# Ledger of designs, part 27: VH-VL binders against o97563

Target 1, 195 residues: o97563
Amino acid sequence: CSCAPAHPQQHVCHSALAIRAKISSEKVVPASTDPADPQKMIRYEIKQIKMFKGFEKVNDIQYIYTPFDSSLCGVKLEANSQKRYLLTGQILSDGKVFVHLCNYIEPWENLSFLQRESLNHHYHLNCGCQITTCYAVPCTISAPNECLWTDWLLERKLYGYQAQHYVCMKHVDGSCSWYQGRLPLRKEFVDIIQP
Short names: E, the ipSAE of ESMFold2; O, the ipSAE of OpenDDE; V2, 0.75 times the mean of E and O plus 0.25 times the DockQ between their complexes.

## First folded at step 22 (VH-VL; framework fv_tixagevimab)

Design t5 (at its last look DockQ between E and O 0.50; V2 from the best seeds 0.69)
Fold by ESMFold2, look of step 22:
Structure t5 (fold): chain C 195 residues (1-195), chain A 117 residues (1-117), chain B 109 residues (1-109)
Amino acid sequence: as target 1 above (195 residues)
Amino acid sequence: QMQLVQSGPEVKKPGTSVKVSCKASGFTFTSSAVQWVRQARGQRLEWIGWIIVDLGNTNYAQKFQERVTITRDMSTSTAYMELSSLRSEDTAVYYCARYDEGAFDYWGQGTMVTVSS
Amino acid sequence: EIVLTQSPGTLSLSPGERATLSCRASQSVDSYYLAWYQQKPGQAPRLLIYGASSRATGIPDRFSGSGSGTDFTLTISRLEPEDFAVYYCQQYTLTPPYTFGQGTKVEIK
């Protein structure tokens, strides 16, 4: 299973829902009603603690589903524990909440200060901004509503400094820029985007 | 149980320094922020500054900028506030409070600092 | 710097009455970053309301917050004896400094 890189903000914006939850139990179930279909899913029973996005689409989320097989992007979550997860996912046509390896799924305790703040107040308010992954120089903005995501370029990490500590924020004039008003902008980001 | 426990009362001479500690327990210290606030007898609350724990980044109110240093020790889950060049006007109760998810929800018990000859 | 001005300075009321406390900002404040605290003599501030309108854990329903922009209100629908205290608003926008209002003392008439 391989995933296109996406900033945590993009994951939240592109997902149908984002929640904090505990996993109470798991059960292996058939993937479809077709008895000839050998594929399986894991159904996780959850206890939702907080919803950050998805209020208009679902209520009372009791179950989430993922492929059983990790080669089909199944994700393993720790059941029957006090471990809290950030879960992002989609709603299938039959109403099932679906998560997979390419969603943004993290133990809540692993999230940074700014990620926690942004899940509560910034990511979902700024989905009008574009985040573009930079793989090589030169890398410059092509539109005023664009932020350049340079974690891969500068750190060779999927979730580096910008993923952990920055939000791409829309300003009153409709432009977007990386916002870290509580933190100074690092010099190497400035050198890439300011020729 | 989630709590912030501050160091005990201090009596200091003018011109010296004080360092107040704020030990966290029962929550993830590294993903939080801690503010420091003081209150002189009968006066309003006054913001001193704060620290974002995971990066160690600090911001201070202008009036304290040259005299205050806020630090943390992630291995002991403890934040510190050091105020130098003490004056009698610095006599106050000093509080720490943790920030998470939009709120300063837990406050330390306060540390009385008295600056007197 | 964002200045918060609370009014009235002192509010003298009897138990059972409604208290309405005002906090006015010198410029627009994102309501997500506005909080209300209660402080009794010799005690640390206690969080009542965050995000302008959300009650903190364990805060009774008689406390409510409202407002946006520059004007924010804390309401205590039915004053109880333990509610006689000083109340502060605080803003903590993304750009420091963070500031408190001067306080409103709610005292028994």
Scores: ipSAE 0.631, ipTM 0.818, lowest interface PAE 1.5, mean pLDDT 89
Fold by OpenDDE, look of step 22:
Structure t5 (fold): chain C 195 residues (1-195), chain A 117 residues (1-117), chain B 109 residues (1-109)
Amino acid sequence: as target 1 above (195 residues)
Amino acid sequence: QMQLVQSGPEVKKPGTSVKVSCKASGFTFTSSAVQWVRQARGQRLEWIGWIIVDLGNTNYAQKFQERVTITRDMSTSTAYMELSSLRSEDTAVYYCARYDEGAFDYWGQGTMVTVSS
Amino acid sequence: EIVLTQSPGTLSLSPGERATLSCRASQSVDSYYLAWYQQKPGQAPRLLIYGASSRATGIPDRFSGSGSGTDFTLTISRLEPEDFAVYYCQQYTLTPPYTFGQGTKVEIK
């Protein structure tokens, strides 16, 4: 399984839902009702604590589904634990909530202050901004509504300083720039640094 | 259970400093912020300042800018408020409160600081 | 700084009556960052409402918050004996300081 790196804001924006939840139990289930289909899924029973995104699509989520095999980007979560997760995912055509390894899934305790704040207030309001991952130099903006994400380039981390402490915010004029979460309740923009 | 436990009462002389502690438990301290508020007897709540725990960034009310220092120790889940050059007017109950997801939802029990000659 | 003015200063009511408390801001406040607290003598403030209209955990249904912009209201639908206290609003929308109102005392008539 290989995933394109994405900023947490992108994950939230590109997901149908974002929730905080505990995992109650797990069960292996068939992927379909077709007996000829040998594919399996893991169905997790969850206790939803809070929903950050997806209110209009789903009310209360009881089950989430993931591929059984890791080769198919299946996610292994700790069931029967008090561990809380941030879960992002999609809603399938049959109404099932689906998550995989490429979704932003993190233990709640691992989230930064700004990330927690942004789930409630910032990320979903700034989905009009494009966050571009810089893989190499030069990396330049191509549109005013674009923020350059340089964690991989500069820190060689999937989730570095910008992922933890920056939000790409849209200005009144439609342009976007990084907001540094030093004080979450006011806009302090950081100039886009070209690597 | 989430709670903030503050240090005990203090009696100080004018011109000295006081450092009040606020120990957090029951939640992820590193992902929170902490504000400090004081209240003189019979008076309104007065905002002192706050700190974002994971970054250590602080902001203070102008009134306290030159005398207050707010810090945190992530290893012990404790926030501190130090006020220097104490005056009689600084006599008050000092509170810490944690910020999470848009609210200062948990408060310490308060620390009485008395400044008298 | 944003100045929050609460009114009235004192509200004298009987148990069972409706209490309406006002908090007016000197400039527009993001409702997400407007809170109401209850404080009883000798106790720390207790969060009642956050985000202008969301009840904190454990807060009875008789407490409700509303408003936007510069005008916010805390309503206690039916006062209980334990509700007689001082109530504060706080804003933390813009650059600090995160100011409080001067408080409204709800006392028994």
Scores: ipSAE 0.874, ipTM 0.924, lowest interface PAE 0.5, mean pLDDT 93
ESMFold2 (binder alone), look of step 22: mean pLDDT 91; pTM 0.928

## First folded at step 23 (VH-VL; framework fv_tixagevimab)

Design w1 (at its last look DockQ between E and O 0.39; V2 from the best seeds 0.67)
Fold by OpenDDE, look of step 23:
Structure w1 (fold): chain C 195 residues (1-195), chain A 117 residues (1-117), chain B 109 residues (1-109)
Amino acid sequence: as target 1 above (195 residues)
Amino acid sequence: QMQLVQSGPEVKKPGTSVKVSCKASGFTFTSSAVQWVRQARGQRLEWIGWIIVDLGNTNYAQKFQERVTITRDMSTSTAYMELSSLRSEDTAVYYCARYDEGAFDYWGQGTMVTVSS
Amino acid sequence: EIVLTQSPGTLSLSPGERATLSCRASQDVDSYYLAWYQQKPGQAPRLLIYGASSRATGIPDRFSGSGSGTDFTLTISRLEPEDFAVYYCQQYSLSPPYTFGQGTKVEIK
């Protein structure tokens, strides 16, 4: 399983739901009701703590599903612990909540101040912005509503400084730019040096 | 259980400095912010400043910008407020409060600082 | 800075009555960043309402918050004896300072 890197903001925007939850238990279940289908899923029973996105689609999520096999991007979560997760995912046609390795899934305690703040106030309001991952130089925006994400380019890691402390915000004119989360309410434009 | 525990009462002379501590427990300190507020006897709450813990960025009320320093130690989950050039009018109870998800939801018990000659 | 003006300064009521407290801002405040606190003598402030209308954990349902823009209200539907205290509003919607109102004292008639 391989995933294209994406900024946490993009993950939230492209997901049907985002929640904070504890994992109560896990169970291996058939992927379908067809006995001839050998595919398996892991069903996690969760305790939902808070929902950041998806209010209109689902309420009080009790179960989430992931592929059993890691080759199919199955996610391993710690059950029967006090560990809290930020979970992003999709809703299947049958109403099941589905998560996989390419979703943004992170222990809650690992989130930065800005990320926590942004889940409530910033990310969902700025989904009109495109965050473009820079893999090599030169890296330039193709449209005014794009922010260049340089964590991989500069730090060679999936979630670097920009993922932790920057939000791509949409301006009145439709353009987007990075705001540094120095202060939750003091939005400062960050001029990214073009590689 | 989430809580903030502040250091004990202080008695200081004018012109000296005081440093009040605020130790956090029961939550992820590094993902929070901390504000400091004071209240003189019979007076309203007065905002002093705050700090974003993971970045260490601070902002102070203009009244205190020249005399206050707010810091944090992430290894001990403790925030600090130091006020220098103390005056009699600085006599007050000083509170710390943590910020999380749009709210200052947990407050310290307060620290009485008395400035007298 | 944003100035928060609370009214009335003092509210004298009896147990069982409805209390309505006002907090007016000098400019628009994002409701997500408006809070109400209760403070009793000798105690630290206690968060009642955040986000203008969200009740903090453990706060009785007789407390409610409403409002937007420049006008915010804290309502206590039926005063209990323990509700007689000073109430403060605070805004932190713009750049600091995160100012408080001057407070409203709810006292027993």
Scores: ipSAE 0.873, ipTM 0.927, lowest interface PAE 0.5, mean pLDDT 93
Fold by ESMFold2, look of step 23:
Structure w1 (fold): chain C 195 residues (1-195), chain A 117 residues (1-117), chain B 109 residues (1-109)
Amino acid sequence: as target 1 above (195 residues)
Amino acid sequence: QMQLVQSGPEVKKPGTSVKVSCKASGFTFTSSAVQWVRQARGQRLEWIGWIIVDLGNTNYAQKFQERVTITRDMSTSTAYMELSSLRSEDTAVYYCARYDEGAFDYWGQGTMVTVSS
Amino acid sequence: EIVLTQSPGTLSLSPGERATLSCRASQDVDSYYLAWYQQKPGQAPRLLIYGASSRATGIPDRFSGSGSGTDFTLTISRLEPEDFAVYYCQQYSLSPPYTFGQGTKVEIK
């Protein structure tokens, strides 16, 4: 299972839903009604605490599904626990809520203050912006609505400072830039974007 | 059972400092921010500043920038506001309020600070 | 810095009447960061409305908020005796400082 890197904002924008939930129980179920199909899924029963995105598609979610095999990007969640998760995922054509390893899935307690605020108000409002991973210098925007994601370049981390503390915000003229209003830009980031 | 309990009233002389505490219970302190606001008798509410608890980052109103320090202690779930070089116009009730998911929904009971010679 | 101007300064009404309170900002405010509070003498402010229009938990449905941009309103559809108080708006847009209006006192005629 290989996942394309994506900023948390991109995960929210590309997902059909984003919720905060606890996992009540799990059950292994067949992936389809075809008796010749050996595929299995894990069905997680959840207690939804809050929905951040997905209101137009579903109401309160009771079950989520993931592949049983890790080679098919199945994700293991801690069941029968008070642990709260941020879950992002898709809604299949049959109405099932589907999550996998390449979605953005985190214990809620691991999210920063700014990620929590952005889940509530900013990520879903700025999906007109593009976030592009910068792997090496020189690295410049190729479109006005683009923000350069430099966490890998500067920190060798998928989810570094920009993932935790920045939102790519769209301006009235259609351009985008990283939001910095509550926190200063880091010097390393400024040096890349304003040489 | 979410509560913000502030320290008791203070009487201070001009030129001294005051430190007001704001103890949180019933919510996750590290996931919040805390603002400090004051109100002189018969006057409007005046924003002093705030702290983002997990980062420790602060912002202050320009009027207070040189005299205020807002801090927190995560082990005791307590925020603090210290105001130095006190003057008579600093006589006011000082409030803390917690920020969560778009709202300042819980407020401390207020701490009266009186500055007199 | 965003200045909030409330009007009227004082609103003298009888129980049962509709109250309409205005909060005008000196520049556009994201309505998500606009709140209304009630304050009675000797008490801390009480959150009524957040996000310009959402009622806080436990707030009666006679309180409603509306508006966007620079103009926001708080409406009390039918004043109760306990509603006679001072009301404040606050903005806390992404860039500090956060600011309050000067207040509107709602008093018994």
Scores: ipSAE 0.664, ipTM 0.828, lowest interface PAE 1.3, mean pLDDT 89
ESMFold2 (binder alone), look of step 23: mean pLDDT 92; pTM 0.937

Design w2 (at its last read DockQ between E and O 0.56; V2 from the best seeds 0.77)
Fold by OpenDDE, last read:
Structure w2 (fold): chain C 195 residues (1-195), chain A 117 residues (1-117), chain B 109 residues (1-109)
Amino acid sequence: as target 1 above (195 residues)
Amino acid sequence: QMQLVQSGPEVKKPGTSVKVSCKASGFTFTSSAVQWVRQARGQRLEWIGWIIVDLGNTNYAQKFQERVTITRDMSTSTAYMELSSLRSEDTAVYYCARYDEGAFDYWGQGTMVTVSS
Amino acid sequence: EIVLTQSPGTLSLSPGERATLSCRASQSVDSYYLAWYQQKPGQAPRLLIYGASSRATGIPDRFSGSGSGTDFTLTISRLEPEDFAVYYCQQYGLSPPYTFGQGTKVEIK
């Protein structure tokens, strides 16, 4: 399984849902009702703590599904634990919540201050911005609504400083720029779109 | 149980400094912020400043910028507020409060600081 | 800085009555960063409302917050004896300082 690196903001924006949850139990289930289909899934029973995205699509999520095999980007979560996870994922046509390794999944305790804040407020308000991953030099914006993400390029980390402490904010003129969110707003951020 | 426990009362002379501690427990301190607020007897709440714990970035009210220093020790989950050049007008109860997910939801019990000659 | 002005300064009411407290900002405040606190004598402030309209954990439903922009309101639908206290609003938006209102004292008539 290979995934294209993406900023947490992009993950949230491109996901149908984002929740904080505990994993109660796990069970191996068939991927379909077709007996000829040998594919298996892991069904996790979850205790949803909070929903950040997906209110209009699903309520009170009880189960999430992931491929059984890691080769198919299956995710292994710790069941029967007090561990809390941030889970992002999609909703399948049959209504099942689906998560895989390429989704942004992180222990809740590992999230930064900015990430916690952004899950609640900043990310979903700025999905009009495109965060472009820099893989090589030169890396330049192709549109004014882009932010360049350089964690991979500069730190060789999937989630580095920008992933942890930056939000790509959209301005009233449609342009986007990085906001660290720890300093008083500078003049250039005065025109940030307010909810 | 989430809580903030502050250090005990202080009696200080004018011109000296005081450092109040705020120890956090029951939550992930490194993912939070902490504000300091004071209140003189019978007076309104007054914002002093705050610190983002994971980065250590601070911001202070203009009134205190030259006299206050807010710090944190992530290893002990403790925030500190040091106020120098103390004056009688600094006599107040000082509170710390943690910020997480859009709210200052937990407050310390307060620390009485008395400045008297 | 954003100045928060609360009104009235003192509100004298009887148990069972409705209390309406106002918090007006000198400039627009993102409602996500507007909170209300209750403070009783000798105690630390207690969070009542955050995000202008969300009740904190354990807060009775008789407390409600509303408003946006520059005008915010805390409502106590039916005052209980334990609700007589001082109430503060605070804004903590993207630009510090995170100022408080001067407070409204809700006292028993």
Scores: ipSAE 0.909, ipTM 0.955, lowest interface PAE 0.5, mean pLDDT 95
Fold by ESMFold2, fold request of step 24:
Structure w2 (fold): chain C 195 residues (1-195), chain A 117 residues (1-117), chain B 109 residues (1-109)
Amino acid sequence: as target 1 above (195 residues)
Amino acid sequence: QMQLVQSGPEVKKPGTSVKVSCKASGFTFTSSAVQWVRQARGQRLEWIGWIIVDLGNTNYAQKFQERVTITRDMSTSTAYMELSSLRSEDTAVYYCARYDEGAFDYWGQGTMVTVSS
Amino acid sequence: EIVLTQSPGTLSLSPGERATLSCRASQSVDSYYLAWYQQKPGQAPRLLIYGASSRATGIPDRFSGSGSGTDFTLTISRLEPEDFAVYYCQQYGLSPPYTFGQGTKVEIK
C-alpha cells in the first residue's frame, strides 16, 4: 500500500467526512453480494462522538468499512476500546463509509492543539488554499493561494512540524499563507529554498 | 474527574514577585491551552495572557507584557503565572482556565494574591 | 483591541421573567470565539455558552445565545432563583488580547 503525501488539511478537504469516534466492534464481511468474489472487508461498528465534516451527506454514522487486506490499504483499528479516533474517509455510491490506510486516521490524543482547533474551525473553511509538497530545492510558490509544505524536505517526515502546527489560511484578497494559531508575527518565515 | 487546582493564597510585599500554579487532571494537558484572568474586588474580569501548551507559545495583554511570564511543565500537567514588580493594584483573585475546542470550559478555584506593605 | 460593551449594566427582574442581555463588540468577532459566563460572589466564572450559541455541558436549556458580527445576545427564557448573578461575555479570536465585557448584573426586583 502506497500513499501520496498529503497535509492533514488536504486530507480533511479531500475527504467526504471527518469524525471523532470510538470503535465498538469489528466483523469480517464479504466485499460484495457476488458469492464468487473472494474479497473481504472489515466492518467496524462505531460510536460517533463528533462530526467535523460531512453533515450534508451523512448524519450519525454507525458503520465504517475498510479492506481486509493491508495490500489493498486496509486499516486496523482497536475495537472494543475507549480509544477515540479521528477518522477521515469517503462515502461510496451505496452510502457505505469507506476508510483506508491513506486517509488521515489518528488517535485523538495524538493530535496537537492546532489540529484539534483546525478540525473544528479552520481546515474545512480553507479548502480554497493549495498546499504543495516540497521534495527538493528549489521549491517556490506558483500561485497566491499556495502554501509550501516542507516537512519531508526539512525533517524527512510525512507529518512534521507544519503538519502538526500549521494551517494554510485564506485571506480576504484570496491569497493564502501559513498560520500557527494565535501567535504574534514570527520573524522567521519559510521562504524560497535555495539549491 | 476533570479539574484545575490552583495554589493557595499569597500575601506579598510591593516590588516582589508571585508565582501561581494551576495543576490539571482528568484531561490531556499537552493538547490544551490555559488562560490567566484576574479580578480585583468589585471589578470586571481582566485577561492577563495565555499559553498554548504543546507549542509553549504565549500571548500577554500589553498592560502585563513587561511583568508577566506564563509557563508550563508538561511532566506535571501544571501551568504557572508569575507576576513581578508587584504593586497594590495587583491585589486580586487570579484564575486559570483550560481551552479546548472553542471553549474555556474548566476554571480553577481562584488564588487570592494580596499586595501590601 | 476589541472592546465588548454589555447592556444593561443591571437588569432587575422577578423569577419567571425573561432576561435579555446584550454584548456589543467594537469590531466584528468570529462567533466561534464568543462565550458567555455566569459568576456568583466568591466563585469562578461558569461557562454557559460558547461559539455564540452552543450551550456548555450541564447548562439548562433556558439559557440560549445568539448573534454574530458585532451584536450578541444571551437570553434566559424563565429566570430561576439561582440565575441571579453577574454575566460576562468574552471574545478570544485570532488577534489577542482577549477581552471581557464589563458584566451585566441580573438581580431580584
Scores: ipSAE 0.792, ipTM 0.891, lowest interface PAE 0.8, mean pLDDT 89
ESMFold2, look of step 23: ipSAE 0.750; ipTM 0.875
ESMFold2 (binder alone), look of step 23: mean pLDDT 91; pTM 0.930
OpenDDE, look of step 23: ipSAE 0.875; ipTM 0.928
ESMFold2, fold request of step 24: ipSAE 0.753, 0.747; ipTM 0.871, 0.868
ESMFold2 (binder alone), fold request of step 24: mean pLDDT 91, 91, 91; pTM 0.934, 0.935, 0.934
OpenDDE, fold request of step 24: ipSAE 0.907, 0.904, 0.897; ipTM 0.951, 0.950, 0.945
ESMFold2, last read: ipSAE 0.724, 0.700, 0.774; ipTM 0.863, 0.842, 0.884
ESMFold2 (binder alone), last read: mean pLDDT 91, 91, 91; pTM 0.934, 0.933, 0.935
OpenDDE, last read: ipSAE 0.895, 0.893; ipTM 0.939, 0.937

Design w3 (at its last look DockQ between E and O 0.46; V2 from the best seeds 0.68)
Fold by OpenDDE, look of step 23:
Structure w3 (fold): chain C 195 residues (1-195), chain A 117 residues (1-117), chain B 109 residues (1-109)
Amino acid sequence: as target 1 above (195 residues)
Amino acid sequence: QMQLVQSGPEVKKPGTSVKVSCKASGFTFTSSAVQWVRQARGQRLEWIGWIIVDLGNTNYAQKFQERVTITRDMSTSTAYMELSSLRSEDTAVYYCARYDEGAFDYWGQGTMVTVSS
Amino acid sequence: EIVLTQSPGTLSLSPGERATLSCRASQSVDSYYLAWYQQKPGQAPRLLIYGASSRATGIPDRFSGSGSGTDFTLTISRLEPEDFAVYYCQQYALSPPYTFGQGTKVEIK
């Protein structure tokens, strides 16, 4: 399984839901009611702590589903622990909450200050911005509502400094630029030099 | 259980410095911010400054900008407030409080700092 | 800086009565960053309300917060003996300083 790199903000914006939850238990279940379908799913029973996105689509989530096989981008979560996760995912046509390896799934304790703040206040308000991943030089925006994400280019890792400490924020004129989690909050924008 | 435990009371002379510690436990310190607030006897709460722990960025009230330094040690989950050039007017109880998700929800027990000649 | 003015300075009431405390800001404040605290003598402040209307964990439902813009209110529906204390509002919505109100003392009549 391979996924296109995306900024946490993009993950939240492109997901149907974002929640903080504990994993209570896991169970292997059939993917469908069709006996002829050999596919399996892992069903996680969760304890939802907080919802950041998805209020209009689902209330309290009790179960989440992921493919059994890692080849199908199934995720392995620690069940029966006190570990808290940020979970992003989609809602299937049958109403099931679905998560896979390409969703933004992170232990809560690994989130930065700005990420925690942004889940509540920034990410969902700035989904009109496009965060473009820079893979090579030159890397330029194609529209004013784009922010260039250079973590992979400059740090050679999926989630670098910008993923942890930057938010792409939309201005009144429709343009977007990086907000850096610096003091004072909500007033400092960073002009990133184009690679 | 989440808590902030501050260092003990201090008695200082004018012109000296005091450094108060605030040790965090029960939560992820690196993902939080910490503010410092003081209160003289019978007076209102007064904001001193704060620090974003993972970045180390600080901001101070103008009144204290020249005399206060707020720092943190992420390895020990401890925030510090140092106030220099102490005056009698600095006599107060000093509090730390953690910030998480829009709220200063946990406070230290307070540290009494007495400045007297 | 944003100045928070609380009123009244002192509120004298009896147990069982309703208490209404006001916090007025000198300029508009995002409700997400408005909090109320309770402080008893010799104790640290305790968070009551955050986000102007969200009750902190462990806070009784007799405490409620409301308001937006420049006007915020803390309401205690039925005063209990342990509710007699000083109450502060704080804003941290814009640039520092994250100022406090001067406080309202709720005392027993």
Scores: ipSAE 0.877, ipTM 0.929, lowest interface PAE 0.5, mean pLDDT 94
Fold by ESMFold2, look of step 23:
Structure w3 (fold): chain C 195 residues (1-195), chain A 117 residues (1-117), chain B 109 residues (1-109)
Amino acid sequence: as target 1 above (195 residues)
Amino acid sequence: QMQLVQSGPEVKKPGTSVKVSCKASGFTFTSSAVQWVRQARGQRLEWIGWIIVDLGNTNYAQKFQERVTITRDMSTSTAYMELSSLRSEDTAVYYCARYDEGAFDYWGQGTMVTVSS
Amino acid sequence: EIVLTQSPGTLSLSPGERATLSCRASQSVDSYYLAWYQQKPGQAPRLLIYGASSRATGIPDRFSGSGSGTDFTLTISRLEPEDFAVYYCQQYALSPPYTFGQGTKVEIK
């Protein structure tokens, strides 16, 4: 299982839904009604605490599904616990809510202050911004609504400082730039992004 | 049971400092921000400043910038507000309140600080 | 700095009447960062409304908030005896300082 890099904002923007939930139970079920399909899924029963995105599709989610096999990007969640998760995912053609390892799935307690605020107010309001992964220099914006995501370049990890503390925010003139919530932008990132 | 419990009343002389504590229980402290607000008798609420708990970053109202320090101790789930160079006009009830997901939903009971010569 | 001006300063009404309280900002405020509080003598403020229109946990549905931009309203549809208090609005938009209105006292006629 390998995943294309995406900033948490991109995960929220590209997912059909984003929720906070607890996992009540789990059960192994067939992946489809096709008897020739040997694939299985794990069905997690959830208790939805809050929905951040997906209101036009569903109000309350009872079950989520993930592949049983880790080679197909199945994700293991802690069932029958007080642990709260941020879950992002898609809705399959049969209406099932589907999550996998390449979605943005985190224990709620691991989220930063800015991520929690942005789930409530910023990520979904700024999906008109484009976030482009910068793997190496030179790396420059190609459009005014673009933010360069440099966590890999600067920190050699997928979810670094920009993933945890930055939102790409749309301005009145239609341009986008990184915003660190209520904190000033770090000068080091500004110098690279705006050479 | 979610609550904020503040330290007890203080009587101070002008020119000294006071440090008020605000202990959180029943909620995740590290996911919070905490504001400090004061109210002199019969007056409006006045914002002093706040702290974002996980990063430790603070912002203060300009009026207090040179005299206030807001801190926290994550191991004890406690926020602190220290006001120095006290004057008689600093006599007020001081409140802490926690921020979570768009709201200041829990407020401490208040701490009376009296500054008199 | 964003100045919040509340009106009226005092609202004298009887139980059962409708109260309408105004909070006007000196510049536009993102509604997500606008709250209303109730305060009784000797008590801490109590959150009523956040995000301009969302009721806080445990707040009766006779309290409602509305508005956007520079004009915000708190409405109490039918005053109860326990609703006679001072009401404050607060903005805590992205740029500090965060500010309160001067308050509206709702008192028994």
Scores: ipSAE 0.636, ipTM 0.829, lowest interface PAE 1.6, mean pLDDT 89
ESMFold2 (binder alone), look of step 23: mean pLDDT 91; pTM 0.934

